VHH binders against o75319. Designs and how they scored, part 131

Target 1, 181 residues: o75319
Amino acid sequence: GNHIPERWKDYLPVGQRMPGTRFIAFKVPLQKSFEKKLAPEECFSPLDLFNKIREQNEELGLIIDLTYTQRYYKPEDLPETVPYLKIFTVGHQVPDDETIFKFKHAVNGFLKENKDNDKLIGVHCTHGLNRTGYLICRYLIDVEGVRPDDAIELFNRCRGHCLERQNYIEDLQNGPIRKNW

## First folded at step 9 (VHH)

Design A80 (framework vhh_4orz_3)
Fold by ESMFold2-Fast, scan of step 9:
Structure A80 (fold): chain B 181 residues (1-181), chain A 119 residues (1-119)
Amino acid sequence: as target 1 above (181 residues)
Amino acid sequence: EVQLVESGGGLVQAGGSLRLFCAASGFTFDDYSMAWLRQAPGKRREWVALITSGGETDYADSVKDRFTISRDNAKNTVSLQMNSLKPEDTAIYFCARLDWDYSEGFDYWGQGTQVTVSS
């Protein structure tokens, strides 16, 4: 499938780094085969992703792909030097504890291994919004002790779009802290 | 209302073949992309194959060129032909409906059908 994801064009390709963190969020890059369905200014390939990050004077050290498909791009479309982690995350429903813990483990491991640099963790789902925003905010709340409303506001501002799913927002604000103990 | 029912699983020797079927009901089948996922003991559920409403297909690297997904819109059925089976293909196989709204998430799954590949 070369079908463009629904509403994908409605979202900015890449957000800004979230200040005080190593996170940057973006929508899914689409490999070259999708470009026949896109105007030049709408294209956002893996190469375009790295160019846009570089334009912000940032560098990616890890990509976490939360999409529940491999049809949009392949790991080999990314620079060999940037680690890629796939966490198959179902849309619409709040990510389960297993998914949350895998995300936290990956982030903690990256931060421990990258204490001597300022490389970013790039996180995306299809739109770089709901699953992406949920897991980043969940990490900030549970691990960094950020207040839920502050985490959500920070993500919304830096992504350039607000979290849309009320069940995700409600879980962040009122749900339990997920601990791996 | 929405139902997905898998069949065709079983025990097969390495190098053998199986064909899985998924019968769908309770929705306009032609309008939805359909997928097969699998889950082995102690492992995460992983995506295997996808077929769009228009008939385009995509596969996980681990099964590419060995598995073929197809659909029959007249019968509301999606099928997975599995060739050159390996012991590592042993898993419960699930049929799922893909909702392209917002996030390409799966909103319905079947109960699954067990596939066991002996060495």
Scores: ipSAE 0.016, ipTM 0.221, lowest interface PAE 6.1, mean pLDDT 88

Design A81 (framework vhh_4orz_3)
Fold by ESMFold2-Fast, scan of step 9:
Structure A81 (fold): chain B 181 residues (1-181), chain A 119 residues (1-119)
Amino acid sequence: as target 1 above (181 residues)
Amino acid sequence: EVQLVESGGGLVQAGGSLRLFCAASGFTFDDYSMAWLRQAPGKRREWVALITSGGETDYADSVKDRFTISRDNAKNTVSLQMNSLKPEDTAIYFCARVDWDYSEGFDYWGQGTQVTVSS
């Protein structure tokens, strides 16, 4: 549909880079057709995303889109110079192992190919909070060996909003490490 | 009233094929992405295939190149063609509507249809 996602306006468009990592999280950008339902100060298009990243003196090298829809914007709405990866991730439930492994593989590949620059991996779902925060924290815990509470605190601080889904938080704190792939 | 009704399940030998159908009613079918999920005995439900309102598809790695999801908007139907079936594909298969307005998840499910693959 062409309706604004519930509570989308309640969240900051873009967080800050997570120090010591290449991650930056944001809410889903909305293509121009949605702007009829938004005040000028509420607009957050793909172009607005890149402007806000640049305002932080950062540069995107990859966008990972975790939404389970293609209705919010199209890859063609992004600059051709920035790779786009879609990982269809169901909301509300903890992402499955296949989704976690796809995310880890994409991040590892980006880091290997971008050793000589400081470009960021931009990650978003609808609100840039639960699925986004889960997968970023899962990567930091499983691959980088970060303590779960430290990963969650870092994400919450940099995103400017706390992870809301208790099942996600519980899995991060007490769930198994996904070792393979 | 939103309703999703699956059919086409059954018993089949390894290497065989089945085609599952999902009849949808009670909503504007064309506006929604649809998915198939499965649940094997003693395991949680896992996503298998997705088809968007625009007709684009995606698949779990375990079924890629073996399963094909399609839709018929005139009949409000989603289909899943399953080829080269393996015993590990044995599960109850569920049709689900994608809830893209509320952070995308599944908001409605069918009752499921049993698929049993013998060795």
Scores: ipSAE 0.018, ipTM 0.306, lowest interface PAE 4.9, mean pLDDT 89

Design A82 (framework vhh_4orz_3)
Fold by ESMFold2-Fast, scan of step 9:
Structure A82 (fold): chain B 181 residues (1-181), chain A 119 residues (1-119)
Amino acid sequence: as target 1 above (181 residues)
Amino acid sequence: EVQLVESGGGLVQAGGSLRLFCAASGFTFDDYSMAWLRQAPGKRREWVALITSGGETDYADSVKDRFTISRDNAKNTVSLQMNSLKPEDTAIYFCARTDWDYSEGFDYWGQGTQVTVSS
């Protein structure tokens, strides 16, 4: 269906680049079929995403889509020059170790191949908040050695919304570091 | 403790109708979207219908124009009116709660109610 995801309108479309990283978070873009249920100022299509990134003087080099659906937009709606990676991630639950490893591998691979530029890794789930914030913070904690509270604060400030799910926050603060093995 | 209890299933002939009910307890019902999913023998669970906290509805293509989901917030119930039933609708029907849309996962499920549609 083309129903708007619950609470999707409540969130800013795109956050700011997280300083000291290559990450930028946003809510899911919605293809043209959803625009009939949106006021003009509420529209956030794949095209709108790239326009808003350019307005910040940034450029996307990779999109990681964490939604558990393909109905919101198609990879074909994105410029061919920007790689797209789908990691099906169920909401509500803390992502499993396999999902965390896939995310870390994708980020590490992008950074290795993009040493000579400043392109960003765009990460989104439906709201660009809980799954998105968890995986970005998990990367910063486990790979970059950032303190959990600092990672969470940085994400919250740059996204413009605070992580909402207590089980995600609890895992980031007190859960084990997931080493790649 | 969150509890979802389905009722209303049974045996019906093709072309017939059934109404399923789900009684919810242990949470603020009005704050959550509710869904119906089904599982046919030997198959994966599939989503059938969704109703948001605000009352907006959506349906799988296989049931559009035949099924209607509704909710009664005063009674903490969600229901599924099933019309023009087909043998292919035979399944265990589950009530589920979600904080987001149906594609983003379901955090609590009922035990299910069996619907059998004969020739």
Scores: ipSAE 0.017, ipTM 0.321, lowest interface PAE 5.0, mean pLDDT 88

Design A83 (framework vhh_4orz_3)
Fold by ESMFold2-Fast, scan of step 9:
Structure A83 (fold): chain B 181 residues (1-181), chain A 119 residues (1-119)
Amino acid sequence: as target 1 above (181 residues)
Amino acid sequence: EVQLVESGGGLVQAGGSLRLFCAASGFTFDDYSMAWLRQAPGKRREWVALITSGGETDYADSVKDRFTISRDNAKNTVSLQMNSLKPEDTAIYFCARPDWDYSEGFDYWGQGTQVTVSS
């Protein structure tokens, strides 16, 4: 279906770059077929995403799509110069270890191949908040050694919205570090 | 095509019980969580109960210990048993399928069934 996702309009389209990292979070872009259900100022297409990133004097080098659907936009709607990675991540549940490791591997690979530029890793789920915030914070905690509360605060400040899922927050604060074994 | 059809609503006296049913079709029912929401006149929709594909349940504080959600995967049905009904439970009750992309979102809704609780 072509319906606007619940509460999608409640969230800012794009956050700010998380200082000291290569991450930027945003809500899912919606292809042109959704625009008949939106006021002009509510539209946030793939083109709008790239325009807003450029307005911040930033450039995307990778998009990681965490939605469990392909109905919102197609990879072909993105510039061919920007790699796209789909990691199907179910809502409601804390992402499983396989999903966490896949995310970490993609981020590490991007950073190794982009150490001579300052391009960003764009991460989104439907609202760019819970699954997105969890995986970014999980990476910062497990790989970069950031303290859980500091990672969460940094994400919340830069996204402009606080992580909402209590089970995700609890896992970040008190859950085990996921090692690549 | 996905379809959710509610039944079982009606008029009941305070303290009474009522059982709502939702018949689902057009998707692999066993793979999805199912939810009940309600909307009283002049108020926003309120989430009431959820049952996961694995059978785990969760309830709004206003209905805990009074309502029980259950599912029958063989019949593609989700049910809501409502006990100790209060006048403030008066609302249209909707069956909904949660959107896997967002835990608070729903991608399909039924037409709703009216529940009226008189004092």
Scores: ipSAE 0.018, ipTM 0.301, lowest interface PAE 5.0, mean pLDDT 89

Design A84 (framework vhh_4orz_3)
Fold by ESMFold2-Fast, scan of step 9:
Structure A84 (fold): chain B 181 residues (1-181), chain A 119 residues (1-119)
Amino acid sequence: as target 1 above (181 residues)
Amino acid sequence: EVQLVESGGGLVQAGGSLRLFCAASGFTFDDYSMAWLRQAPGKRREWVALITSGGETDYADSVKDRFTISRDNAKNTVSLQMNSLKPEDTAIYFCARRDWDYSEGFDYWGQGTQVTVSS
């Protein structure tokens, strides 16, 4: 079955760049085989993603895919000029420390290699909310020293939707800072 | 906090029917897809039927046209109507909550209810 992810239609396809950062969050793009189950206005393919980012006068330099599946789209559906990183992240659970470290390492590496341009790091899970918001906020809190409530508010505002999972919010507000070594 | 409790299993003759029930608690039931899986002795769990939060259903080929999954959001229950039962349907049947994009598809299971079909 080529089923649309649950509640996927309820979310804006792509948020806005988070000011002061290189992050932009979006929901998972769906390859063309899903489009027979979508109205034209509901379609959000990999091509649509890049079009919407260009409409904001932004450019992607990296996509980090946090979904625990490969069925929604293939890396081959993306321009060969944009690196793609898969971090299999289980839904509903706060990401483990290994996943957090991998995310931080990828972000730091991208920033080091892209200090002379303004390209964005695109981050998505299925809805571009809980896993996506958690990892972006965790990075801002642990690496950039942003206050947890400020990081969450910035993400929520720019994504256009609020983080929904209480366990994710609780860990961001009250959990330990994960060390970057 | 999440709890799934199955009931309705038992012994039935080939060609007979059983209805399984699953009572869910500890989460917002109507926000989640629910499923039934089964496991025969010494075998891996296999998916049987799924119902989405929106009420759409899907079935494994082995049970298609014989089993019907349904849900009652007011009572936080999901049920499986099993008709034309075969000896091959003998298994422990588990109620499960669907994880949106976990590779296995399911994040919580109940303890299961035994279904035995005699020939």
Scores: ipSAE 0.018, ipTM 0.259, lowest interface PAE 5.2, mean pLDDT 89

Design A85 (framework vhh_4orz_3)
Fold by ESMFold2-Fast, scan of step 9:
Structure A85 (fold): chain B 181 residues (1-181), chain A 119 residues (1-119)
Amino acid sequence: as target 1 above (181 residues)
Amino acid sequence: EVQLVESGGGLVQAGGSLRLFCAASGFTFDDYSMAWLRQAPGKRREWVALITSGGETDYADSVKDRFTISRDNAKNTVSLQMNSLKPEDTAIYFCARQEWDYSEGFDYWGQGTQVTVSS
């Protein structure tokens, strides 16, 4: 499929760095083949992503791709200096414990290896909202000890859009801490 | 509640045509991409065709140039025109609503309609 993802145009391409963390969230970049279906102001390629991060005076050190497809862009479209990690996650369902563990392990490894710099962990799913927001907030709650409502508010403010999936929000607020980092 | 109801399936000879219909209710139809998937005996369910909320279409390679997906937002229907049918098109055909935050996933399906193509 070469179609534009549903609602993709409705979301800001990239949020702001979440203060006190190394996280920045964005929607999926779309490779050149999608640009025929987009107005110039709607384009958001891998190149556009890095340009927008640079415009914020930030630098990416890791990209975590949560989409369940390789259709939108290729890892080869990213700078070779930025590690890329694929964690296949299905939408609409709260990510399972194995997925949560993989995400936490990747974040912890990055932070340990990047103590002497200020590089960011970029996280995206299709819209950079539900799967992305869930996993970032789950990390902040379980590993950093942030209160659930504070984590959600921080993500929503910095992403520029609120988490939309009620089952994700409920799990963050009332679900168990996952002790698998 | 979300409901998707398929119709139009049947038995046809190879080289024939069928048109499938899907009636949607219980949601704002215009806001969602709609798709047709099929499952042949002993095989995995596969995606066949998709139409976005904006009317953009996409097709699996196996059906390109033979099948046409369309939608009628006034009637909340999506249809699949199937031409030059082959025995290998024999399957149960499902109407599906695309999950908006999981581009390759579907959150609701109909019960399916049987298409049988005889040689």
Scores: ipSAE 0.228, ipTM 0.581, lowest interface PAE 3.6, mean pLDDT 91

Design A86 (framework vhh_4orz_3)
Fold by ESMFold2-Fast, scan of step 9:
Structure A86 (fold): chain B 181 residues (1-181), chain A 119 residues (1-119)
Amino acid sequence: as target 1 above (181 residues)
Amino acid sequence: EVQLVESGGGLVQAGGSLRLFCAASGFTFDDYSMAWLRQAPGKRREWVALITSGGETDYADSVKDRFTISRDNAKNTVSLQMNSLKPEDTAIYFCARQNWDYSEGFDYWGQGTQVTVSS
């Protein structure tokens, strides 16, 4: 389909870098075929994403795409210099341990290979909020030892929107720490 | 409790028309994209039409220009007008509510209504 995703216009395109981390969250970029359905100020293409990151004096080193579709944009729409990782994540439900493990592995690998630079890990789902916020916070809690409420507050503040799924919040606050296999 | 109830299915001759209805209850209908999907015998469930909360419509190529999806927010209903029906449109048709924060999926479904197109 070529319809604009539900509620996509309700969210800011790109958040701010989460201080003390390499994470930045954003909503899904939409390829040029969507632009005829959008006012100029509503457009957020892959090119627009990189322009907005540059405007913050930041640079992307990895994009992690959590959407369960390929209809929004193609990896070929991204600069060849920026690695792209697809992790198909079903929304609504808390991501399973395998998905959490894949996300953690990708982040750890990026950080190991990028010790000598300050490039960011860009993470998005459709809205850049629930799946995105859950996995970033899960990483901060489980790997970095951040207190759950502090991780959630940091994400909410930097994204500019609060995590909305109560089951995700509950799992972050009271769920078990997920250990990698 | 969320409920979706389909009606309007039946037997029709090739070239004929049918109109399907979906009555929704138990949620704020106006806030959700609604869709129709179908499943033919021995095949996977496939999406055929969607209408967003704002009224934007989208269609699978197989039904484009023949089917029209619409909604009546005052009555909490979604309709699918099916014209120029073909034998290959024979399927069980399901009304579905799109997940609001996961636009690639559906979180509630009706039981379906059978559409049979004879040649």
Scores: ipSAE 0.571, ipTM 0.802, lowest interface PAE 1.9, mean pLDDT 92
Fold by OpenDDE, second read of step 10:
Structure A86 (fold): chain B 181 residues (1-181), chain A 119 residues (1-119)
Amino acid sequence: as target 1 above (181 residues)
Amino acid sequence: EVQLVESGGGLVQAGGSLRLFCAASGFTFDDYSMAWLRQAPGKRREWVALITSGGETDYADSVKDRFTISRDNAKNTVSLQMNSLKPEDTAIYFCARQNWDYSEGFDYWGQGTQVTVSS
């Protein structure tokens, strides 16, 4: 139930906005019940997430949760004004076409509805790195036409951590384009 | 002003080949993914092929292994090589610039070029 994810403490809680995009990646925020197992400086709650985003002079317009569990926090822990989207995404394996499509569709929908503002799409998995990075990069590559290496470099730089999973990197670099509709 | 001009359409027999061309102007061509769309009589416009700025390609299932999309960034052109054409491929073919800020995913396209495949 309240087990802290492995290596969760090793990652920066929130990355930086990816220039030229509306994306920002972060590790999973943990609800209050997890604080008992964390030092005060290690705590990262949904509230902390929003505070850190504000410190960057940004605003979240959407949260995409890619974790495969609901134990970390509840949508009710988020402001009512920020939509929450769950896309159950299995770890360690390259997301399937359906997952990729769902992610792309969500992003495109957000962009269409948020043309008049500069709100960000917050994306996270457990560590906000591998699954998160893959799907963001996949979007940039397939939809925006960004070169794979450029997408990966951009994500890594902004997240403050590099994609770790070789299968994800390989798929991004050498895998086929996934259909956008 | 963004302009896309298609050419190369015509009448061809089933099993034949045709190559379409699109000349692009008015924007930084190599920054955009480009696509070919088609609209058959009485049908909705459908996606046919896509090529990213990096040269990656994707195809609709109906044309996979028969059609090949390519681009020349030096000439600002997109091409569609169509082989093993079928009557079902009969349509107006459009060159389109991809932009997901727009509901359909494309912000500009040309007037189209007619492709007719006879039985």
Scores: ipSAE 0.000, ipTM 0.206, lowest interface PAE 14.1, mean pLDDT 93

Design A87 (framework vhh_4orz_3)
Fold by ESMFold2-Fast, scan of step 9:
Structure A87 (fold): chain B 181 residues (1-181), chain A 119 residues (1-119)
Amino acid sequence: as target 1 above (181 residues)
Amino acid sequence: EVQLVESGGGLVQAGGSLRLFCAASGFTFDDYSMAWLRQAPGKRREWVALITSGGETDYADSVKDRFTISRDNAKNTVSLQMNSLKPEDTAIYFCARQTWDYSEGFDYWGQGTQVTVSS
């Protein structure tokens, strides 16, 4: 289907690299079939994603797609040099421990195999905000020992939008540290 | 509390039509995309149709040009007009609210309404 996700236009396409980390967050790229509903300046295809990241003098080494569908773009729309990992997540609710573990495991594996370069882990859900911000912050808190408020502030600043879901924020600030990685 | 209640299901002959309704309550209906999904015996739930907060619609290829989704924000209802029904359309049809962060996932579902299409 080619319906534009609700509120997708309200968000910046891609944030900035989170300093001190290998993370960059963005909203879901939309393949060419979605452009019928978009003005030229609103388009954000997989090609546009890679162009915007190059404009920041960065390079993607992994994309983690947190959406529950593949209708927005195909893995084949991405360069063959960039691994693609799908972790199906449902929005609104805090991701479960299995999902959090999968995310941490993928990040740790990438970092171990990419010690000799500075390539980024690109993470997105539909808006690149709530599920994306939650999992990135959860990783920083649980694995890297970052204080919750510092992780959230760093994500918000670099994404250019603040985490919106209060239940996600509360889990990050007050929830247990999960050693499931 | 969020409630979604489906109605309009039933038995129809192939080539016939049905209109399904979903009455929503317990949330600001206008803020959410609404969807219809279906589950046939022995199969996973599949998405059928979606209508955004702004009224934009989308359909699975299997139902395109036969089904029409619409919403009435004044009545907090979403409906699915099903035309040219086929035996393959036999399934339990579920109304669902798309998640708050507007992902492709759904956070609330109705109990479902059975649609049976006889040959």
Scores: ipSAE 0.013, ipTM 0.304, lowest interface PAE 7.0, mean pLDDT 88

Design A88 (framework vhh_4orz_3)
Fold by ESMFold2-Fast, scan of step 9:
Structure A88 (fold): chain B 181 residues (1-181), chain A 119 residues (1-119)
Amino acid sequence: as target 1 above (181 residues)
Amino acid sequence: EVQLVESGGGLVQAGGSLRLFCAASGFTFDDYSMAWLRQAPGKRREWVALITSGGETDYADSVKDRFTISRDNAKNTVSLQMNSLKPEDTAIYFCARQGWDYSEGFDYWGQGTQVTVSS
């Protein structure tokens, strides 16, 4: 299917780097076959992603793809020099502990291997908002000790859109800290 | 609560036509993409057709030019017009709602309606 994801056009393509972290969030890039359904200013291909990151004077070192599908773009559409990690996540539900720990492990591994540079971890789901924001905030809260409301505010400001799912917000504010097992 | 109720399935000869209906309730219908999926005996569920909240449509390659999805927002219904039916279209057809923040998947499904195409 080449249908544009619902509400995808409503969101800014790429947020800003979250200060004090290595995270940057964006919506899913769409491969060239989707472009016939988009105006030129609406296009956001994998190439467009890297161009927009470069325009911010930033560099991607890892992409974490949280979508439950492979239909939007293929890893082969990305530069071979940038690692790609797929973590299949179902939307609307708070991600399970296995998913949370996979995300934390990937982030920790990247940071350990990239101590000598300032490359970013790019995280996206379909809209780069709910699943993306949840997992980034969960990492900041559980691993970095950031207060939940501060993590959420930081993500919202840098993404340019507020987390929409109340169950995600509730879990971040009042849910248990997920420690690695 | 969210409910999706399919109707219109049945037995039809190859080359025939059927129209499926899905009545939706319990949510703001206009805000959601709606889809039809199908599951043949012993096979995985596959997506067939989708219509966005804005009315844009998309189809699986196997049904392009034969099936047409449409919606009536005033009646909270989504329909699937199936023409030139083939025996391989035999399946249980499910109406599904695409979640607001789960645009690549479906959060509610109907019980399904059976379509049997005889050769």
Scores: ipSAE 0.013, ipTM 0.274, lowest interface PAE 7.8, mean pLDDT 88

Design A89 (framework vhh_4orz_3)
Fold by ESMFold2-Fast, scan of step 9:
Structure A89 (fold): chain B 181 residues (1-181), chain A 119 residues (1-119)
Amino acid sequence: as target 1 above (181 residues)
Amino acid sequence: EVQLVESGGGLVQAGGSLRLFCAASGFTFDDYSMAWLRQAPGKRREWVALITSGGETDYADSVKDRFTISRDNAKNTVSLQMNSLKPEDTAIYFCARQYWDYSEGFDYWGQGTQVTVSS
C-alpha cells in the first residue's frame, strides 16, 4: 500500500513535549515514496521529524511505533543512535493488557536507562492521536498516578488535537487501572 | 443501519472483464475510505483495492494495472472494474468500510459477490 493514510494531512506533524513527562507525540512519518503525493509543505519524513524535534530544542531517545503496518517507513530510515520499538497495536478497540504492559515496560526501561539525560520518548500511531494518546494517558494514570481528566487534557493540549475515540476516553476515565506485571 | 451491498459478480472467461458495484447506506459515505477484499476457497481474505475519501487509489500488486477502483459520492457507490481476469482471481469479493484512524482495519463488510474466472 502506497496511499496517504485517511485524514493524515489534517493533523499537526509533531506536538510539544508533555510537561512533567518525557513524552512527545507525532503522526506517522512517511518515507520518500509517499512524497510524490504531497506538496513540499505537507511532507513529513523521518528526517523532517528529527528536524522538528530539534527546532523545539528537544532530543529523541526512543521511538515507539504503534502502527499495525510497516508500509509507512522503515527503522533504517531513522538515525542509528535512536532506538526503535514496534508494538503492533490494533486500532479501534481499546488496546489489550499485553499491549499496555509492553508499552509500560518499554517506557520504564527507557526512564531507568536515561536518568542522567533529558531525552524524549516519541510515540506515534497513524495520526499520533487515538492509540498514541490512549497509551500515553494509560501510562500516566496507572504508573504516575495522574488523574484521568488531567492526563487527557495534558495530552490534548500538547498534541494540539483532542482524543477522538469515545471508547478510549471512557476506558481512561472509568476503566480499571492495569497493574504492572 | 450501516449496509454495504455488492453486485456485478458472475462467471467470465480468462481475459474477460467484470465490473463490481457496492451500494452503501446508513452513514456519511463521503467521509470514509472504501475497499475491496477477496477470499478464494480455502484461503484467507486478502485486500485488493482501496479508494480514500479524497479519491486516491491503491492496489495489491497481484491486481495492479488490471483493476480500477472508483467511487460516486452522489450515489453512495464504490465500484471495481476488473480487466484481464485470470483463473486465480476467482473469489468472493467483499466491499468494506475502513476505520479512519486504523488503515489496516475495516468495520463494516458486505455479504460478498462471487466472481468465477474459467480457463
Scores: ipSAE 0.720, ipTM 0.861, lowest interface PAE 1.1, mean pLDDT 93
Fold by OpenDDE, second read of step 10:
Structure A89 (fold): chain B 181 residues (1-181), chain A 119 residues (1-119)
Amino acid sequence: as target 1 above (181 residues)
Amino acid sequence: EVQLVESGGGLVQAGGSLRLFCAASGFTFDDYSMAWLRQAPGKRREWVALITSGGETDYADSVKDRFTISRDNAKNTVSLQMNSLKPEDTAIYFCARQYWDYSEGFDYWGQGTQVTVSS
């Protein structure tokens, strides 16, 4: 149905580009059918997403959707020029190795194919915070060699919200390295 | 001042073994993950092996089961045991510290040590 996700309104719709990276995080955009349940200022559609990105003088080159549902918006709601990747990711638990691998592979593939531009990888879950933050940080830690605390701090600062899930934070800080390939 | 000094490189025949060493100084060694990188002629620098402060390890697929990274926190050293070496392993090998900067995920590395594997 068109149920607005819990606490969805509490989060900034779009974060800032993470300096030194191609990542930008945002909360899930909602298709038009959800607008009936939202105040105009609360609306955040796929179109709004792209407008906000443009306002930052950025351009999306890929969207990675980590939500575990398809009810929020359709890939058809996105510009044809922007690839859409769905990685079903269960909430509240640390993503499994397969999910982590899929995410890393997607990011690496994008970077390989987009060396000639500065387009961004847009990543979102429901709130664009916990699952999104974990996977981005996991990538930075495992692939780019960023210190866990630095990765977390960078993500939190850019997203405008801090990771909330302690199990994610602990895994990032103290968890084992996940295989990159 | 952070310093990383690699050693142990040399010429070896295919199928042979070599052990690289890295001496670290100028920082709290046991707080950082360390890595080995390599750069072959005409190729980009690539990640080879990583070891966390907690001793967790990861390897590039190309070296998995052949290379072993280890660390000695008491001596502030990182090692790379390379077995079953191949000509494709020929490169300059760098010891690197994991740390964030706006350019790369590794903030310090040494001058490198040359590894040449002959066929």
Scores: ipSAE 0.000, ipTM 0.211, lowest interface PAE 13.8, mean pLDDT 91

